VH-VL binders against q9umr5. Designs and how they scored, part 222

Target 1, 268 residues: q9umr5
Amino acid sequence: SYKPVIVVHGLFDSSYSFRHLLEYINETHPGTVVTVLDLFDGRESLRPLWEQVQGFREAVVPIMAKAPQGVHLICYSQGGLVCRALLSVMDDHNVDSFISLSSPQMGQYGDTDYLKWLFPTSMRSNLYRICYSPWGQEFSICNYWHDPHHDDLYLNASSFLALINGERDHPNATVWRKNFLRVGHLVLIGGPDDGVITPWQSSFFGFYDANETVLEMEEQLVYLRDSFGLKTLLARGAIVRCPMAGISHTAWHSNRTLYETCIEPWLS
Short names: E, the ipSAE of ESMFold2; O, the ipSAE of OpenDDE; V2, 0.75 times the mean of E and O plus 0.25 times the DockQ between their complexes.

## First folded at step 10 (VH-VL)

Design y17 (framework fv_nofazinlimab; at its last look DockQ between E and O 0.71; V2 from the best seeds 0.00; counts 0 for: pae E 5.7 > 2)
Fold by ESMFold2, look of step 10:
Structure y17 (fold): chain C 268 residues (1-268), chain A 123 residues (1-123), chain B 112 residues (1-112)
Amino acid sequence: as target 1 above (268 residues)
Amino acid sequence: QVQLVQSGAEVKKPGSSVKVSCKASGGTFSDYAISWVRQAPGQGLEYLGYIIPIFGTANYNEKFKGRVTITADKSTSTAYMELSSLRSEDTAVYYCARTQYDFLTGYSDFDYWGQGTMVTVSS
Amino acid sequence: DVVMTQSPLSLPVTLGQPASISCRSSQSLVYSHGNTFLNWFQQRPGQSPRRLIYKVSNRDSGVPDRFSGSGSGTDFTLKISRVEAEDVGVYYCMQGTHEPYTFGQGTKLEIK
């Protein structure tokens, strides 16, 4: 029989968005128990990410308890950051595959309609003034805003991303790394035609340097210092990178080829 | 300036579905979230859900248990609400209303309303 | 779901006299940085609802200054300093802090 699958949605999203993904799983892995967590939907997805992590933790505990052989996580967009934090804070999680669907794992720095809609009077170069304030950190999008031109402000003000990346010193960093490393596989999915995640390589732990040149995961300080376990996971052969072109941000969970290529192999 | 114009009244049989349209004019449609609210005859207002066309996402009041589907077409500046498995208690006036989100100046919920669409469910 | 309770449900008032409508929520409506998404709507007979007040106390453009909103946390009030004939209708409070968004039962304002 197949391990249970837990699905976590993204910003301004709901469980309905995953109806096609559920169909694919049912067809290829019949009998799989799939739970799409229906928490922090819509506007509630703007609540601080630590608050969301707390709520999702409460929801996953009974599911994991009923599946001693393990579970899989499929986490979309902002949901991938929630899931990565879950893996760090739960010392008793039993996650085999963590599947990250186009998630801004190294942060977001984009001038997209998405950004303009939330911050219509600001440009991306000025959003650090809003997001790296106590007011801004009360909103989820600012919890992973990552301005490559203001690294000192990011490191000092980030209440979420800099902590789960191990970029800011905190008393739980060693325990969180240990917990994260208990995952069986980290499956990274994304692509150049996403249109929202900026840079799109953030889904693969790549990100801009100060010149807005994209550095790959292996060139990032968090990888080189192994601050939360990426280098260790890669050395175990536990990191799977599955890029795919031609998929827009809202279509990752409704593309059959993407599912068969990047997701299905990891749902044992 | 901003106007929301809804489709005309409909009479439906129990068990069928209805799809109500809401066409926006004035302002930029990409700035809109469109919410749906209903009002049974002589009763109060009940929230159904909303859509944010830029994100391509909809959110629903769980009381409707998957019977409601909200969509949008950016090219025609039109939002749609479809209610399936109709029952006599679904007889109501259905309104669309606008919401604009702005973290710098605050939220502006339901500042413009459509004229309403009467949906009658009878055998 | 957050329950919104209005009082009174029926409000007969003499023309030119003040009116006051109470709205109480089952949970705090404070969202962030003191923002409280409590709104008031007026529905005149045969018309669509119209927003009067947003974020507790902010009057919409074109709303007469005889309308005012106040309150905090869970307890909110809409006041009309001098009721005019055009004010007849049903008044609703609505919370936009917690999904699903919910309305009060409505208060029917009548001229006696």
Scores: ipSAE 0.075, ipTM 0.616, lowest interface PAE 5.7, mean pLDDT 88
Fold by OpenDDE, look of step 10:
Structure y17 (fold): chain C 268 residues (1-268), chain A 123 residues (1-123), chain B 112 residues (1-112)
Amino acid sequence: as target 1 above (268 residues)
Amino acid sequence: QVQLVQSGAEVKKPGSSVKVSCKASGGTFSDYAISWVRQAPGQGLEYLGYIIPIFGTANYNEKFKGRVTITADKSTSTAYMELSSLRSEDTAVYYCARTQYDFLTGYSDFDYWGQGTMVTVSS
Amino acid sequence: DVVMTQSPLSLPVTLGQPASISCRSSQSLVYSHGNTFLNWFQQRPGQSPRRLIYKVSNRDSGVPDRFSGSGSGTDFTLKISRVEAEDVGVYYCMQGTHEPYTFGQGTKLEIK
């Protein structure tokens, strides 16, 4: 039998967004138990990510317990960060494939239309004033806002991304790394035509330097220092990168070609 | 000036579906969400759900899940609310309203309303 | 769901006299960031609802200063210092803090 699949949605999302994905999985892997977690839907997805991690943890623990052979995680957009954190704090997870579906794994510094809705009176360059305040960190989007021009503020104020990345020292860094390394495969999915994740390479742990030049995963300090296990995972062949062009952010979970190419191979 | 203009009155049979449109103007459609609220004759206001066009995601009041579908077309700045399996108790004026969440100012929900669309469900 | 309870449901008022409407929520409407999303709407006969007050006490543009909102946590009040003929209609409180958004029953303001 196929391992159960757990799906975690993104910002302002719900289980309904994954109806096509469910169809694809059912067709190609009949009998698969797929659970789309219906937590923190809509505006509730703006709640602090650590709160979300706790909620999702409570939901996945029973599922994992009933699946001794292991489970697969498909985590979309903001959900990918939730899942990475989840795997970092769980010392007994049994995740075989962690599929990060167009997730801003290295943070967000986009000036896209979706930010305009959240911050209609603010520019991208000014969001650090909001996001790196104690008040700002009460919002999920600010938990992974990564301003390359204000690295000091990011490192000191980020209550989520900087911690799960091991960019700021904390007492749980070693344990979180150990826990995360329990994953069988880390499947990173994203693409240049996403239009939301900025830079799109963030889905592959690439990100801006101080000059807004995009550096790849292997050039990142978190990789070089192996702060949460990326270098180790890559060395043992556990990281899969699946870039795909021509897919907008809202279509990653509803594209058959993407599913067959990047998701399906890891659901066995 | 921000305006929400809804489609005209509908008369429907029980069991059928109705789709109401809400066209926004005077602002940037992608900068806000559209919520739907209904009001039965002589009754109060009831929230149905909302869509965030830029995200393409909708959230619904659980009471209506399975029957209501909210969609949006960014190219025409139009939101839609479709209600299926209509029953007599669905007879109401349906309103669209602009919804926004500004983290900086806190300016938010339901600041502009459509003129309403009367939906009558009768045999 | 958060239950919004208005009182009174019927409010006959003499022209020129003040009016007060109470709204109580079944749970706190203070959001995690500190804002309280409590709105007041006016619906005149045959018209769409119009927002008067947002975030407890902020008047929308064009709303006369005779309207004021106050309150905190779970208890909120809309006051009209001097009722005018154009104020006839139904007033609703609405919470926007917790999904699903919910409205009070409405208070029908009439002139005696």
Scores: ipSAE 0.543, ipTM 0.832, lowest interface PAE 1.3, mean pLDDT 93
ESMFold2 (binder alone), look of step 10: mean pLDDT 88; pTM 0.908

Design y18 (framework fv_nofazinlimab; at its last look DockQ between E and O 0.03; V2 from the best seeds 0.00; counts 0 for: pae E 8.5 > 2, unsure alone 73.2 < 75, placed apart)
Fold by OpenDDE, look of step 10:
Structure y18 (fold): chain C 268 residues (1-268), chain A 123 residues (1-123), chain B 112 residues (1-112)
Amino acid sequence: as target 1 above (268 residues)
Amino acid sequence: QVQLVQSGAEVKKPGSSVKVSCKASGGTFSDYAISWVRQAPGQGLEYLGYIIPIFGTANYNEKFKGRVTITADKSTSTAYMELSSLRSEDTAVYYCARTQYDILTGYSDFDYWGQGTMVTVSS
Amino acid sequence: DVVMTQSPLSLPVTLGQPASISCRSSQSLVYSHGNTFLNWFQQRPGQSPRRLIYKVSNRDSGVPDRFSGSGSGTDFTLKISRVEAEDVGVYYCMQGDHEPYTFGQGTKLEIK
């Protein structure tokens, strides 16, 4: 039988968004138990990401316990960060494939209509004033806001991304790295036509330098220092990068070609 | 001035589906969400769900999950609410309402309402 | 779900007299950012609901100053300093802090 699949949604999202994905999985892998977790839906997805991690942990633990052969995670957008954190804090997870579906794994520094909806009265260049404040970090989007022009504020104020990346020292860094490395495969999915994840390379752990030049994963300090295990995972062939053009952010979970090319191979 | 204009009254048989439209004008459709609320005759207000057109995401009251579908067409600034498997207790006036959330300022929900659409479910 | 409880459910008032409606939530509606999405709506006979008050105490544009909202945590109040004939209708409180959004039962204001 196929390993169970657990799906974690994105910002302002719900299980309904994954109806096509469920159809694809059922068709290609009949009998697969797929659980789309309906936690922190809608506005509740703005809750602090650590709170979400705890909630999702409570939901996945029973599923993992009933699946001794392992499970697969499909985590979309903001959900990808939740899942990475989840795998970092769980010392007993049994995740075979962690599929990060268009997630801002290295953070967000976008100026899209998507962001403008969240901050209609604020500009991208000024969001650091909000996001790196104590009250700003009470919102999920600020937990992975990564302003390349205010790195000091990011490193000091980010209560989530900087920690799971190991960019700021903390007492759990070694353990979290060990836990995360339990993953069988890290499948990174994203593309240049996403329109929301900014830069789109963030889905592949690429990101801006201080001049807003996009550097690849291998050029990132978190990789070079192997702060949470990226270098180790790459070395053992556990990282899969699946870029795809022509897919908008809201279509990653509803594209058959994308599913067949980037998701299906890892649902064994 | 912001206006929400809904489609006309509907009379439906039990087991059928109804789709109500809500056209927004006087503002930027992509800047806000559209929520749906219904009111049975002589009763209070009940929240159904909402859609964020710019995100392409909808969220629903669990009570109606599986029966309600909310969609939006950005090109026409129109939101839709479809309710399936209709029953007599679904008889109500259905309202759309503009919904916004500003993290910084707290710009809030349901500031503008449609005129309502009466949906009658009867055999 | 957050339960919103209004009292009274029926409110007969003499013209020119004040009116007060209470709304209690089953849990606190306070966010860490300081905003509380407690709204008051007026629904006149045969009309759509109209928002009167947002975030506990802010009047919408065009709402007379005889309407005021107050409260915090779980207890909220809508007051009308001097009831007028046009105030007849049903008033609802609503919380917008937790999904699903929920309304009070409604308070029917009538003229004695």
Scores: ipSAE 0.517, ipTM 0.815, lowest interface PAE 1.5, mean pLDDT 93
Fold by ESMFold2, look of step 10:
Structure y18 (fold): chain C 268 residues (1-268), chain A 123 residues (1-123), chain B 112 residues (1-112)
Amino acid sequence: as target 1 above (268 residues)
Amino acid sequence: QVQLVQSGAEVKKPGSSVKVSCKASGGTFSDYAISWVRQAPGQGLEYLGYIIPIFGTANYNEKFKGRVTITADKSTSTAYMELSSLRSEDTAVYYCARTQYDILTGYSDFDYWGQGTMVTVSS
Amino acid sequence: DVVMTQSPLSLPVTLGQPASISCRSSQSLVYSHGNTFLNWFQQRPGQSPRRLIYKVSNRDSGVPDRFSGSGSGTDFTLKISRVEAEDVGVYYCMQGDHEPYTFGQGTKLEIK
């Protein structure tokens, strides 16, 4: 039989957005229990990510308790960061596949419609002034804003991403790494035509250096230092990379070919 | 032009609560943050906190020991400040003010102010 | 909390003469690479406060050019080059670099 699947949505999202994904799972793996968590929907997805992590943790505990053989996570966009934090803070999670569906895992440095709505006169080059303030860190978008030209501010001001990446010292870093490493597989999905995640390689733990040259995962300090376990996972053969061109940000969960190629094999 | 209109004066007993409203007009309500500031008679200005209506998230000055609650109603373009467990030293004029999101003008700007609401706490 | 200290607290001035108000913070007000969110407000008798100066030295719309702001770090100044009768009121500085945002005590400007 198939392990239960837990789905965590992204910014300004709801369970309806995943209706096609649910249909694909039901067709290929009939009888699978799929739960799309309907917390922090719509405007509430702008709440601080640590607040969201706590709420989602409370929701997943009973689901995991009823599934002793394990569960799978499918986490979309901003939801992929929530899920990675969940895996770090939960001492006893039983996640087999963590499927990161076009998530800004190394952060975001690009203009989006949501960013323009919140900061209509700002550009990516000057948004650090807002996001790297206590006021800015009260919004989820700023919790993973990663300006490659202001690394000192990022490292000191980030209340979320710099912590879960192990880029800033904190008392829980060793425990979080140990907890995250309990995952069976890390499945990374994304592509060059996403149009929102910037750089799109953030979905694969790639990111800009100070000259806006994209460095791949294996060139990142967090990988080289094995800050939260990426090097260990890669050495185990537990990291799966599934890039796919031709898919826009809102279409990842409604493309059958993407599902069959990148998601279905990991829903054992 | 942005305009902030506040509710009328109130007289309250110690231990009760008060809820002051601030109705915005002349712009898109969700484009702004609404801040609250008070002024006791003959004294200076004191910051209470703010809300960003599109997020519904408020930040507070901890001096008020969790006695203040700031909310917003997008459908009426109105922000609210509620102060509970009132004491005589809470007698003040309470102002709402607009703040900007833009980093060029500063996230804590108070460029438009309401007319003020006198709250008197008296036995 | 950042403490904002104004001096003088009371400022009697003869019409047509200059006035200067000092504001000092307990911590440096450098938000991001030289930006300082230090603001000045005027409260005329019986009125709500009005912003005069933002980010140390930028005059707000409709503020006369006789008002100017300056300073950096922990020390800031509001100057009025020639005081007019309509300038009577209380002047406040405010910092927006550190939560919670804080005001100075106010400086009451009066005509002698």
Scores: ipSAE 0.008, ipTM 0.428, lowest interface PAE 8.5, mean pLDDT 87
ESMFold2 (binder alone), look of step 10: mean pLDDT 87; pTM 0.904

Design y19 (framework fv_nofazinlimab; at its last look DockQ between E and O 0.75; V2 from the best seeds 0.00; counts 0 for: pae E 5.0 > 2)
Fold by ESMFold2, look of step 10:
Structure y19 (fold): chain C 268 residues (1-268), chain A 123 residues (1-123), chain B 112 residues (1-112)
Amino acid sequence: as target 1 above (268 residues)
Amino acid sequence: QVQLVQSGAEVKKPGSSVKVSCKASGGTFSDYAISWVRQAPGQGLEYLGYIIPIFGTANYNEKFKGRVTITADKSTSTAYMELSSLRSEDTAVYYCARTQYDILTGYSDFDYWGQGTMVTVSS
Amino acid sequence: DVVMTQSPLSLPVTLGQPASISCRSSQSLVYSHGNTFLNWFQQRPGQSPRRLIYKVSNRDSGVPDRFSGSGSGTDFTLKISRVEAEDVGVYYCMQGTYEPYTFGQGTKLEIK
């Protein structure tokens, strides 16, 4: 009765983190086959995102093949970027709902506990020197580091985010846009009290300009140029924005009210 | 210098639970991962899982999934490991150990160990 | 899933003689930027394990220079150039490249 659900976890995460989400799904959508992909756990989540996308692609193909009516994706934090890349590179995906759970979709630029933990001797203002190098691009967080004060370096050095956003010309841009547009719904979830995603509006395709003023999705060049299909999706009513205050980064998948409000309606 | 001090020995009945604490001092607790390793009498070392306190993220060895809960309290710099549904084969010394993460220099796995906590499961 | 296999499992050694312990992994332990998270631990009788070597060949502070580590890919070696009485104990290799982290079976070093 219900479409299968595939869950993709975030940085330094594992399938166990989603036990409450699994309980909620079982209560509201009994019989739903839910698969939490147990790949790139822990420190493996720092591997290049394209490597992760390839591994996750291999894991989802048989699940999608067994469900010709479609599947849903729930993708948390860094996992939301993996999932968006999957939707671009898979010409045969059958994803109905892509649920992006507090993911840095337009990138990350924050001096947070997250940064201090990963780069204890660096600050956000000089991390571009590391991330915008071939060496730095071999780490997942640098694949979506987006320094608004060094946009030229970002555009030239990013091996991942600038490509999946269509911010840098590449030969696959037309095909990736076509593939991404096959999704039924894009459900964007996040909130101001997350504490990690910076700016938190990145979860809704908002991001800083050069003055660190947040521009909303509709003000972004990637939207205005419709570079990977956001404008098209919004025009057909396929984008759902579900912000919720009061939820910290590690609590998104364990809050029942968040589930009932933002996730449950999209799991049919 | 980093030190890991564990709670004292426990004697437990089969079917009950045990919660072992590991208090860290020295360094910045929020940039640790605290791992748990056990050693049955006369046996080798077996990894149980870890927690990264800043994320609240715990990963578990699949062998123990469903019975082990690892938590941390940043305010007291203390990690906890709880093992439920105890069996006699869970009799072991339980150690905590630190991994320090530094993305630039790589991981420093298990560079400091706690003194160990003997857990005996007997009827 | 990574199996770590030590050889030998029992190693009686005469004082002052060299000792060598092999550790083989079921898959390559090379991680990003050339790092290989292969570690060696010593557990003296009645004590907690102590790390000796990290990332294949880096000696921890306070570890005598008679201990050395080497190897690459799947094959690793811990050497003690001259065994002393204090070296009695069990030695474990451990990989930290893939979760779950796994240990070798241990090598019991004894003085003949």
Scores: ipSAE 0.085, ipTM 0.630, lowest interface PAE 5.0, mean pLDDT 89
Fold by OpenDDE, look of step 10:
Structure y19 (fold): chain C 268 residues (1-268), chain A 123 residues (1-123), chain B 112 residues (1-112)
Amino acid sequence: as target 1 above (268 residues)
Amino acid sequence: QVQLVQSGAEVKKPGSSVKVSCKASGGTFSDYAISWVRQAPGQGLEYLGYIIPIFGTANYNEKFKGRVTITADKSTSTAYMELSSLRSEDTAVYYCARTQYDILTGYSDFDYWGQGTMVTVSS
Amino acid sequence: DVVMTQSPLSLPVTLGQPASISCRSSQSLVYSHGNTFLNWFQQRPGQSPRRLIYKVSNRDSGVPDRFSGSGSGTDFTLKISRVEAEDVGVYYCMQGTYEPYTFGQGTKLEIK
């Protein structure tokens, strides 16, 4: 039998967005138990990510317990960060494949219509004033806002991304790294035509330097320092990168070609 | 001036589906969400769900999940609410309403309403 | 779901006299960022609902100053200082803090 699949949605999202994905999985892997977690749906997805991590943890623990051979995680957009954190805090997870579906794994610094909807009266360059305040960190989007021009504020004020990345020292860094390394495979999916994740390379742990030049995963300090295990995972062949062009952000979970190429191979 | 204009009255048979439209004007469609609320004759207001056109995401009242589908067309600034498996108790005036969001100030829920669409379900 | 309870459900008022409607929520409507999303709507006979008050006490544009909203946490009040004939209709409170959004039962304001 196939391992159960757990799906975690993104910002302002719900289980309904994954109806096509469920169809694909059912068709190609009949009998697979797929659970799309309807937690923090819609506006509730703005709640602090650590709160979401706790909620999702409570939901996945019983699923994992009933699947001794392991489970697969498919985590979309903001959900990818939730899942990475989840795997970091759980010392007993049994995740075989962690599929990060167009997730801003190294943060977000975009100025898209998507962002403008959230911040209609603010510019990208000014969001650090909001996001790196105690008030701002009460919103999920600010928990992974990564301003390359205000690295000091990011490192000091980010209550989520900087911590799970091990960019700021904390007492759980070693344990979180150990926990995260329990994953069988880390499948990173994203693409240049996403239009929301900015830069799109963030889905592959690439990100801007201080000059807004995009550096790859291997050039990132978190990789070089192996702060949460990326270097170790890569060394043991556990990281899969699956870039795909021509897919907009809202279509990653509803594209058959993408599913067959980047998701399906890891559901066996 | 912001306006929401809905489609005309519908008469439907039980078991059928109805799709109501809500066209927005006087503002930028991508700047807000569209919510749907219904009101049975002589009754109160009941929330159905909403869509954020720019995100393409919809969220629903659990009570109606599986029967209600909310969609949006950004090119025409129009939101749609489709309700399937209609029953007599679905007879109501259906309203669309606008919700603006600003992370700094919070939500401005339901500041503008459509004129309503009467949906009658009868055999 | 958050339950919104209005009182009274029927409100006969003499012209020129004040009116008060209470709305109680089953849990605090204060959001984590500090905002309280409590709205008041007016629905005149044969018309769509119209928002009068948002976030407890803010009047929408065009709403007469004789309407005022107050309250905090779980208890909220809509007041009309001097009822006019055009105020006849049903008034609803609504919480927008938690999904799904929920409305009070409505209070029918009539002229005696």
Scores: ipSAE 0.653, ipTM 0.858, lowest interface PAE 1.1, mean pLDDT 94
ESMFold2 (binder alone), look of step 10: mean pLDDT 88; pTM 0.913

